# VH-VL binders against q9h9l3, part 185

Target 1, 176 residues: q9h9l3
Amino acid sequence: PRKMVAIDCEMVGTGPKGHVSSLARCSIVNYNGDVLYDEYILPPCHIVDYRTRWSGIRKQHMVNATPFKIARGQILKILTGKIVVGHAIHNDFKALQYFHPKSLTRDTSHIPPLNRKADCPENATMSLKHLTKKLLNRDIQVGKSGHSSVEDAQATMELYKLVEVEWEEHLARNPP

## First folded at step 10 (VH-VL)

Design n8 (framework fv_nivolumab)
Fold by ESMFold2-Fast, scan of step 10:
Structure n8 (fold): chain C 176 residues (1-176), chain A 124 residues (1-124), chain B 107 residues (1-107)
Amino acid sequence: as target 1 above (176 residues)
Amino acid sequence: QVQLVESGGGVVQPGRSLRLDCKASGFTFSEYDMHWVRQAPGKGLEWVAVISYDGSNKYYADSVKGRFTISRDNSKNTLFLQMNSLRAEDTAVYYCAKEGYYQSSAFLRYFDYWGQGTLVTVSS
Amino acid sequence: EIVLTQSPATLSLSPGERATLSCRASQSVDDYLAWYQQKPGQAPRLLIYDADNRATGIPARFSGSGSGTDFTLTISSLEPEDFAVYYCQQYDNWPLTFGQGTKVEIK
């Protein structure tokens, strides 16, 4: 069977006044939630805003971080040919400057059956935090020291597993 | 550099329809969720509707659900609000608003840029 | 729906004085809270996002603090251009909601 992984990235602000979101950490987990990759990544541009509240990234994490070009190669080697699960995953792919086939992409922020199971409006884009609380009865992204991309990737995989059978059947009948 | 320009406001009778347009420039429009926010004369701000970056997800305030339709045309960098069955209570300045930056699994739905607004008056 | 209650409704102060504006949420919004300034005839202007981050171009006299249910916007020393209406907004959950506003007026 085709292998499945979940991904979550953290971004920092670069460019004029920190308005550009640049990749600064990436975590990838397998189907069971085991970590396959977790590295701090050095953007090619000057970091204006670490966005530490959300990213968990501080200046010290950048000292020995993997340069973007090298990290990107490592990450793409893991993702290629696999079903990749994420939450608002288009943002992760954008930060990676990577295009993953739509047929192999699963976005837990755009799966109507998942929202329905959570008693949320089917057409609303729900946060990972709220879906995880409603469906897994677990609090993630707690506190003010930043989010864990490992925790987010693990939660994302578990959420997808709740609708995997139904959604894969839907995609087989309605190919992207 | 970032600009949002609303148009289409005016005076309309109750029960009629009106469409608002919002032209965006200075950022990659197709990458951001976009919102409409309104403000009745002399009153506070009320969130109206949101549309996802690709147009696939939409959500509305209960006060406009079933009457208003949000849409977008990414090829024209334009956001729309189709307002049907208008009521006197819909009288407001309507603002087009851009979401903040994406940050991993956190949606940051504060509005870093707003249009100037377009006035909709529902009366004779 | 999460209700945001701002207090006081009106602050009457003189230039140079400190302004402290409160915003209370009916349930926790973590740090998903923004503050806006609005002057008559103008669109709202983002001041603070993520509870305590100053937006681009916003003077250092503006600061935000708080987390969960209790938030504060502080203007350390009022300038003439700061007399305006201020709104808080939560983005933790749908629907997005705003406070009713605090008017900061010249004494």
Scores: ipSAE 0.797, ipTM 0.916, lowest interface PAE 1.0, mean pLDDT 93

Design n80 (framework fv_nivolumab)
Fold by ESMFold2-Fast, scan of step 10:
Structure n80 (fold): chain C 176 residues (1-176), chain A 124 residues (1-124), chain B 107 residues (1-107)
Amino acid sequence: as target 1 above (176 residues)
Amino acid sequence: QVQLVESGGGVVQPGRSLRLDCKASGFTFSDYDMHWVRQAPGKGLEWVAVISYDGSNKYYADSVKGRFTISRDNSKNTLFLQMNSLRAEDTAVYYCAKEGYYQSSAFLRYFDYWGQGTLVTVSS
Amino acid sequence: EIVLTQSPATLSLSPGERATLSCRASQSVDDFLAWYQQKPGQAPRLLIYDADNRATGIPARFSGSGSGTDFTLTISSLEPEDFAVYYCQQYDNWPLTFGQGTKVEIK
C-alpha cells in the first residue's frame, strides 16, 4: 500500500451545444479500494446535457449537490502529494481545473505493459471496460442507467496494481 | 463555430509521398483525440488513423500501417497525415474528423464535426 | 474487426413516407453506435450518437433505436432534403468501422 489513490469523475455537458465537460460527481478510493470521497457536484454553469446514459447523473442529483468550489477544495486536499491513478485522467484534472504533477500521475489508458498483458495494441487507447474484462474477468459499466464512478475508480486501482512494480521501475529509469 | 479545413491533396504517382494538413478552429483542439477518415470514389467510409490529445498514442488501420504517420501540433491547432509509399487503392477523399468526447471511463468516438475533405488521387 | 452490415442497400421511397434503415453488428457494440447522413460532394453529417441521442440541430423526424447488435435509424416522414446515403459507425472497439451505407432515393 502506498500513498496512492485512484480517481474517477463524472461530467455533464455545459457551454455551447453541451460540448464543455463540467464536473458533476467525483469518487476517490485508496490503494485497497476503500472509498475516501464520493459526492455529487454542482457545476457553476447551466447544464445543457446530463449525459445520463454514461454519467448516471439526473436533475435530482443536483439538488443539494456540493458546489464546485467547495468540492474542488475537498478533492485537492485528498490528491495533493499523492500518486493519483486514473483512466484518461487528464479529463478528470481538466474538469477539476487542477494541475497534478506528471511525476505523481498514473494513467491506465497510457501504460503499454498493461495493454500488452491484455493482448491489445500497445499504443492504442483502450477503454476501462475492455481492460477490466480482459485482465480482471469482470464486467463493469453494465446497462443503460449510467456508470458508477466508485466501481470505475476501484477497477482502475486494481488494473494499475497489475503493472505497478514494472511501471514504477520504468518511470524511475525514464522520468516523465 | 467549429471548423476543420483540410489541405494538401492532389495527384501523385504510386510510391510517392504526400502530406495532408487539417486546421482546426472554434474548439480547444488540445483537448480532443483527432481522426482521419477516407472515402474512395463511389464507395463508403473507412477509418484511417487516430492520435491522442497530447500526441502520445497513435493507432492506424491495417491497410495503412507502416506507410502513414499521424501527428499534430497543438500550438498551431493543426493535424497532419504523412502518407508514404502511396498506392492506387489509397485514392480517396480524406476527411479530418473531431471525436465527440471522453465521458469518465468511456470513449465516445463518434465524429461530431468533419472537414470538407481533400482529394488524393494516386495514378500512374 | 467488428463488421457492420446495413440493409437494405437501397431504399426507394416518396416524400412523406417513413424510412427504416437497419445496421447489424457482427458482435455486441453496446450503445456505441452513430449514424451519419451524406449528400453528394459533401462531408458526412452526424445525426445520432450513443444509439439514440439526436445530435444538436437534427430534426425530430430522425430517431435511432437498438442496442447490442441490432440498430435502426428511422425517418418518420421523408422530406426532399433527406434523400441521401446513410452510414452507421461503431466505436466500441478498434478499429473503428462503418457500415457499407444505405442509399435513400426518390421513387
Scores: ipSAE 0.753, ipTM 0.900, lowest interface PAE 1.3, mean pLDDT 92

Design n81 (framework fv_nivolumab)
Fold by ESMFold2-Fast, scan of step 10:
Structure n81 (fold): chain C 176 residues (1-176), chain A 124 residues (1-124), chain B 107 residues (1-107)
Amino acid sequence: as target 1 above (176 residues)
Amino acid sequence: QVQLVESGGGVVQPGRSLRLDCKASGFTFSDYDMHWVRQAPGKGLEWVAVISYDGSNKYYADSVKGRFTISRDNSKNTLFLQMNSLRAEDTAVYYCAKEGYYQSSAFLRYFDYWGQGTLVTVSS
Amino acid sequence: EIVLTQSPATLSLSPGERATLSCRASQSVEDYLAWYQQKPGQAPRLLIYDADNRATGIPARFSGSGSGTDFTLTISSLEPEDFAVYYCQQYDNWPLTFGQGTKVEIK
């Protein structure tokens, strides 16, 4: 088997009225759910909106945060050449300003067999929390203090493992 | 300035087809899931269909499933709704709507921008 | 499908009065709830998202509150331009659904 990791990022609002999503935290876990990377990241632009309800990020987390350029280099070293699993992962790659090959990318929001196992509409884009609840009987993203990117990355890896054999066979027969 | 402009509405007989277009500008169209929402005269809002940013995922309201097809052309910043087997109950103003953003592994499917709508009247 | 029930159907008030609009969901939608304003002949306008966040450009007199199944939109002091129809919308689960609307009309 190839090396496989799961990623989840938190964004904060920068730019005019905080409408630009900039990377502010990244978590990466291995196949077994062990944390390989988890750092707060300082955007190069001024933060207008911490989006704390969702991101869990506060001003205190930015004090010793890793600058974007340095964090990006560290993250890309981990991702390069690996199968990368995420949920709506194009958003994470966009925040990283990074292109990962489609052949090595797995997006749990776009895997019809996963939706089917969850008794969800096969071609709808389902949330991570709903798939995790239906398939793993676990509540994630609970409360009002923001989401944990570690928890989200771990849940994403576990969801992918439920369809890994079936989906890898599908991709081998239908290359992206 | 974000703009969504619908076109293609008109008067049609029951059982016929019509295609609606929605031209987007002022944002990166290919980054967002897009929706169609309709409103019958004097009635409330009804969600119709969604298409993912890359066009690979599509989902429809039960009332239109099998008759309507949503599609997009990211190179032209255009969203489409092909409406087949039209019924009198499909008479409505059809709005193109932009989804909010993806944040912290959550889809925030509120509509921050709407087009002005295009009227479809199905009558005999 | 998650049903949203708005009440009252109609509020008849004067400028300067407080308007309180209710939206109740048939099951929990957590904080995945938005409010829209619609004037005759116009497209809906986003007012509140994530239950209590004001959209860009929306005056401070508009506020949202609630979570789970019980939500409120408050207009602290009605201005002439606030007389309109208001809709709530949930985005917790598919299909996306709207309430039937509350009309705020001038006395």
Scores: ipSAE 0.805, ipTM 0.922, lowest interface PAE 1.0, mean pLDDT 93

Design n82 (framework fv_nivolumab)
Fold by ESMFold2-Fast, scan of step 10:
Order: structure tokens, then sequence, then C-alpha cells
Structure n82 (fold): chain C 176 residues (1-176), chain A 124 residues (1-124), chain B 107 residues (1-107)
């Protein structure tokens, strides 16, 4: 049986007008929701926009942050060979500059049975916040001081576990 | 510099079909969900349809469901709207619109960039 | 579907005056609300998103406030270029919906 982890990343704005999303925090939890990794990460480029309202990242977090190349190496060692669960996870992989095999990737924003369970349109992309409230009766991403990537990763794993059996069977019959 | 350029608009009779194209440049098109929004002459904005970054998820406003089909070709940085069984009430300027950033497991479905629009007139 | 009601329909003011535009949602949209400016013959332009976050390049005279069901767009001192139609948009739930607009016109 393959090991399974959930990931959530926070990004800050770099590049012209702050329009490039650069990794600034990464949290990884195991199947039970225990934290395997949670570090602030220093982008190699100048931060134009901390996007603090959503990311929770402030200048102070960058002081002792792990440099991107080192953090990336640590993260990839955790992800390699595992089933990785995330919400709109292609954004996290892009920020990590990493390709994870599609066969080992689970994206809770693209699982029709999960939407159906939440009484949402099957083929609409639903937010993590909405799915978590509807299916777990829990409010995440509360307030205006930024989100917790640990909380988001934990919620994402719990959501996946609700459809794990049927979705893994679907993937076995319809390999990506 | 981000640009969205719509094309394909024109005058068409009720019951006919038309396809709109939206050519994107200046950003990684394949990373973003894309939308169509329309505006009837002298009226307000109406959301029409969305397609996910990879084309796997599609959702439509009730007013166009079953008649319009959204699609994309990421290799050509192009978004499409196939409009079938057109009605007079579909007369509008059609805008291609880009979602805001995905941020901290949140979809920010405001539209940070819009095309200039293409006019579709459905009249006899 | 979430209905957004904008008021007033038309706001007649002079340059230098403060404009206050209202947007009310039929149910809570949390902070998932954006404001756009549209001039005749042009595409809409994003001003504010997530209720009070000013978009890049938007002048400081534009500000947003509110949460839940009641939202306000404020233009602290109208410039000649600010006379336009303004739309609010919610993105808390599908389908995405817009208000019907407030026209800010010269008195």
Amino acid sequence: as target 1 above (176 residues)
Amino acid sequence: QVQLVESGGGVVQPGRSLRLDCKASGFTFSDYDMHWVRQAPGKGLEWVAVISYDGSNKYYADSVKGRFTISRDNSKNTLFLQMNSLRAEDTAVYYCAKEGYYQSSAFLRYFDYWGQGTLVTVSS
Amino acid sequence: EIVLTQSPATLSLSPGERATLSCRASQSVDDYLAWYQQKPGQAPRLLIYDADYRATGIPARFSGSGSGTDFTLTISSLEPEDFAVYYCQQYDNWPLTFGQGTKVEIK
C-alpha cells in the first residue's frame, strides 16, 4: 500500500506587479493529519506583495525562513513515491517547480463524487472552504489575517478520506 | 502584459450557431480557470460559463445550459464558446475573463483581466 | 442564486465630492465580493476584490468595505475620469452573479 500525504502551500507575489506566485510556506500532513513538514520558505526573488490576507505571510516570517532550494529538496523527499492529496494541487506543484506523477496525485477540487456528496454541481470547481463547511461542518480560512496551510492540508486529507474507497476504485478502472 | 482578444462575433439569425474564440497571451493560460461573461446592450453584466485550467470541469449559467459549450485548447492559448440554438435574448457583447490568483487553497473568482469583447447580435 | 442589489441606480455628483455606492447580497457572501468600473465602449476594470483589497494600479481614492451581506465602494474625491458605471460581483457560490450597476454621472 502506498503512503498518502496532503500538502498545502502559501504563495507570495513576486515579479512585475507581484503577479508571479512564489512559494513562501509549505505544510504537509500524514493520513491521520499529523504534521510532517511546516516551514516558511524564502523565495529567491524580491517579494512585491505578501498577499497577507490569504497567505498569512509577513516580513517577519522571512527572517528565519528556509531558502527555496533547501526547502524544495526537503519537501520533494517527503512527496516522492507517495500519493499526494491537495486542493487545486497543480498550483502547489508549480510553486515547488515540481512534477508529481498524475497516477499518484489526488486533487479534491476535481473529484465529482466529492461534489455530489456536498450537494454541489458535480463538474464545478468548489473551494476548499465550501467543501469543508458542507461535508465536515467546519469553518476554515476564517478572518482577514491569513490562512493556515496546516489547517488547509488537514481539511484536504479529511475530505479525500470521505471518497477514498470509491475514487481509488475509479482510478484503478480509469488510470490517468 | 496580459491580453485577451475575443473574435467570432457577428449578426446571426435565431436558431443558428456561432463560435467565439478568445486568444490569451502574457500569462500561463494553462494555469487558470477561464470564464465567459456577457452584457446585453445598455444592460448589466451576466456570468455565462467557466472551464477549469485543464478542461475537466465546466459549468454554465442556467440561461445557456444545454445550448452553449465552453472549451479550451491550452496548446493554442485559446478559449472557445460554441453557441447553439441562439435566441434574441443572447444578443450581447461577450467578454473573455481571467480568474484572479489561486491563493492559499482559495479560488478568487474575481476577474483581473477582461478582453475587449465581441458583439453577437441575434436578430431576424 | 445569490442576488446582488446595488443602490442608488444613479448617483449625480461633481468632481471633488465623495461617492458612496452600496451593494447588498440576498445571503452572506462572506468577503467574496469584487467591484468593477466600466466606461462606455470599454471592458470592465477590476477595482477591489475580497471586499476591501485594492487591485494593482488602482488609485488610493478607491476603497471597499463590508462583509457578509452589506458592502460599500467609496471614492473619496471624484476625479473627472471616475464618472462611469460600477458593478459589484460575488464569487462565494455558483452561479457567479453581478449587481445591476450604479451609474456615477456629472451633476
Scores: ipSAE 0.786, ipTM 0.909, lowest interface PAE 1.3, mean pLDDT 93

Design n83 (framework fv_nivolumab)
Fold by ESMFold2-Fast, scan of step 10:
Structure n83 (fold): chain C 176 residues (1-176), chain A 124 residues (1-124), chain B 107 residues (1-107)
Amino acid sequence: as target 1 above (176 residues)
Amino acid sequence: QVQLVESGGGVVQPGRSLRLDCKASGFTFSDYDMHWVRQAPGKGLEWVAVISYDGSNKYYADSVKGRFTISRDNSKNTLFLQMNSLRAEDTAVYYCAKEGYYQSSAFLRYFDYWGQGTLVTVSS
Amino acid sequence: EIVLTQSPATLSLSPGERATLSCRASQSVDDYLAWYQQKPGQAPRLLIYDASDRATGIPARFSGSGSGTDFTLTISSLEPEDFAVYYCQQYDNWPLTFGQGTKVEIK
């Protein structure tokens, strides 16, 4: 069977008005929640907005950060050929400038059975924070100092495990 | 420059249908969830509907659920709102609105850009 | 649904005065709160997002503060163009909701 990992990335604002989202941290965990990768990443463009409230990224983290091209190579080696779980994962892949096959992608923001278990509208895109609180009784993304991408990746994997059997059966019958 | 331009508004009788279009330019349309927000004459703002970046998720305010359908065509950078079974209470200026920039796992659903609005009047 | 209550409904002030506008949420919205300015016949304009971050091009006289359930928009010294209606909006949970608005008018 294919191995499964979960990913969560933090972005900073680059480009005009800081409107471009550039990768600045990436965390990857395995099926059991163990950290496989966690690095601060230096964007190739000038950082206009650190988005610190959400990203947790500060200027000090960029001093010893891994350059984008090197980090990207390391990350893609981990992701290639694996089932990759994330929450609104298209944003992570976009920041990585990477295309991952849809057949190997699992997005916990777009799994109707998961929303159903949380007593949430099946077709609404619910936040990771709300799903984790309702289904795992755990508070994540707490405080004002920014989020932990490790914590988010771990929560994402645990959420997926709640619907894994049901959703894999669905995907086998209804390939993307 | 980011621009959103609505069209399709007008005067319609109760029970009829109307379709609104929103043409987007100046950003990668296919990367963003898009929304419709309305404002009745002299009243405040009311959120109406959202569609995910790829069109797979759609969610509606209770007041319009079952009557309105949101859709998008990413190849044409266009957002749509199909309004069926219109009621006098649907009379409003309808705005197309773009979500702010996005952090993984934290959905920042404030609206950094709005269209000019298109007026829909439902009256006999 | 999360209800946002803005106060006061109307604020009558003169140019040069400080304006303080309040927005209270029926439950915690953390920092998922934005402020908009709307002038007659125009679309709303984003002023503040994530409770305290100023949008691009917004003058420094506008500032946002607060978290959880209590939020404030402050205009340190009113300019003539600042007389408008102001709305807060939460994006912590569905459905997205707006406050009823505070009208800042000339005394």
Scores: ipSAE 0.649, ipTM 0.878, lowest interface PAE 2.1, mean pLDDT 92

Design n84 (framework fv_nivolumab)
Fold by ESMFold2-Fast, scan of step 10:
Structure n84 (fold): chain C 176 residues (1-176), chain A 124 residues (1-124), chain B 107 residues (1-107)
Amino acid sequence: as target 1 above (176 residues)
Amino acid sequence: QVQLVESGGGVVQPGRSLRLDCKASGFTFSDYDMHWVRQAPGKGLEWVAVISYDGSNKYYADSVKGRFTISRDNSKNTLFLQMNSLRAEDTAVYYCAKEGYYQSSAFLRYFDYWGQGTLVTVSS
Amino acid sequence: EIVLTQSPATLSLSPGERATLSCRASQSVDDYLAWYQQKPGQAPRLLIYDADNRAEGIPARFSGSGSGTDFTLTISSLEPEDFAVYYCQQYDNWPLTFGQGTKVEIK
């Protein structure tokens, strides 16, 4: 049995007018929701927009942040060979400049049975906030101070666990 | 830089079909969810449909469900809207619109770029 | 669906005056709200996203404020090119919805 982890990243804006999304925090939790990794990450490019409302990242978090190259190495060692759960996880992998095999990737924004349980349209891309409220009766991403990538990764793992048996069976019959 | 160009609009009789195309350039098209938004003459904006970055998820406004089909070809940087069983109330300028940025598993579905629109007139 | 109500429907002002436009949501949309400007014959132009972030190229006279259900777009001193229709849009939940628009016209 492969180990399973959940990941959530926070991005800041770099490049022209802050339009490029660069990794600035990453949280990884295990199957039980325990934190395996949670670090602020210093992008190699100048930060134009901290996107603090969503990211929760401020200048002070960058002072002792782990440089991108080092953080990426640490994160990839945790992810390699594991089933990785995320919400819109393709964006996290893009920020990490990393390819994870589709057969070992689980995206809770693209699991029709999960939407069904939430009484949401099966093929709509639902936010983590709404799925968590509907299925776990929990409010996440609350307030104006930014999101917690730890809270998001924990919620994502719990959501996946609700459909794990059904979805793993589906994937075995319909390999990606 | 970023451009969205719609085409395919025209005059069509009720009950017939029309396909709209939206050609994208200046950004990595395959990274973004894309939308169609319409505006009837002299009226406000109405969201029509969305398609995910990879084409696997699609969602429609209740007014067009079962009649319109959104699709995309990432190899051609093109978004499509197939409109079947057209009605007079579908008469509108149709805009192709690009989503904003992903943050912390949150979707920022504001539209940072719009095409210039293509007019669809459904009349007998 | 979340209904957005904009007020006033029409705002008649002179260049140099302050414009204050309201957008109210039928339920909380947190900070998932954008404002657009539309001129006749043109596509909408993004002004404000995430309730208070000014979009690229948008002059400092435009500002957004509010959260939850009550939002405001302020134009501190109207320029001739600012006379247009303004729309708010929520993206907290499906379907995405727009307000009915506020027309800012010359007095």
Scores: ipSAE 0.809, ipTM 0.922, lowest interface PAE 1.1, mean pLDDT 93

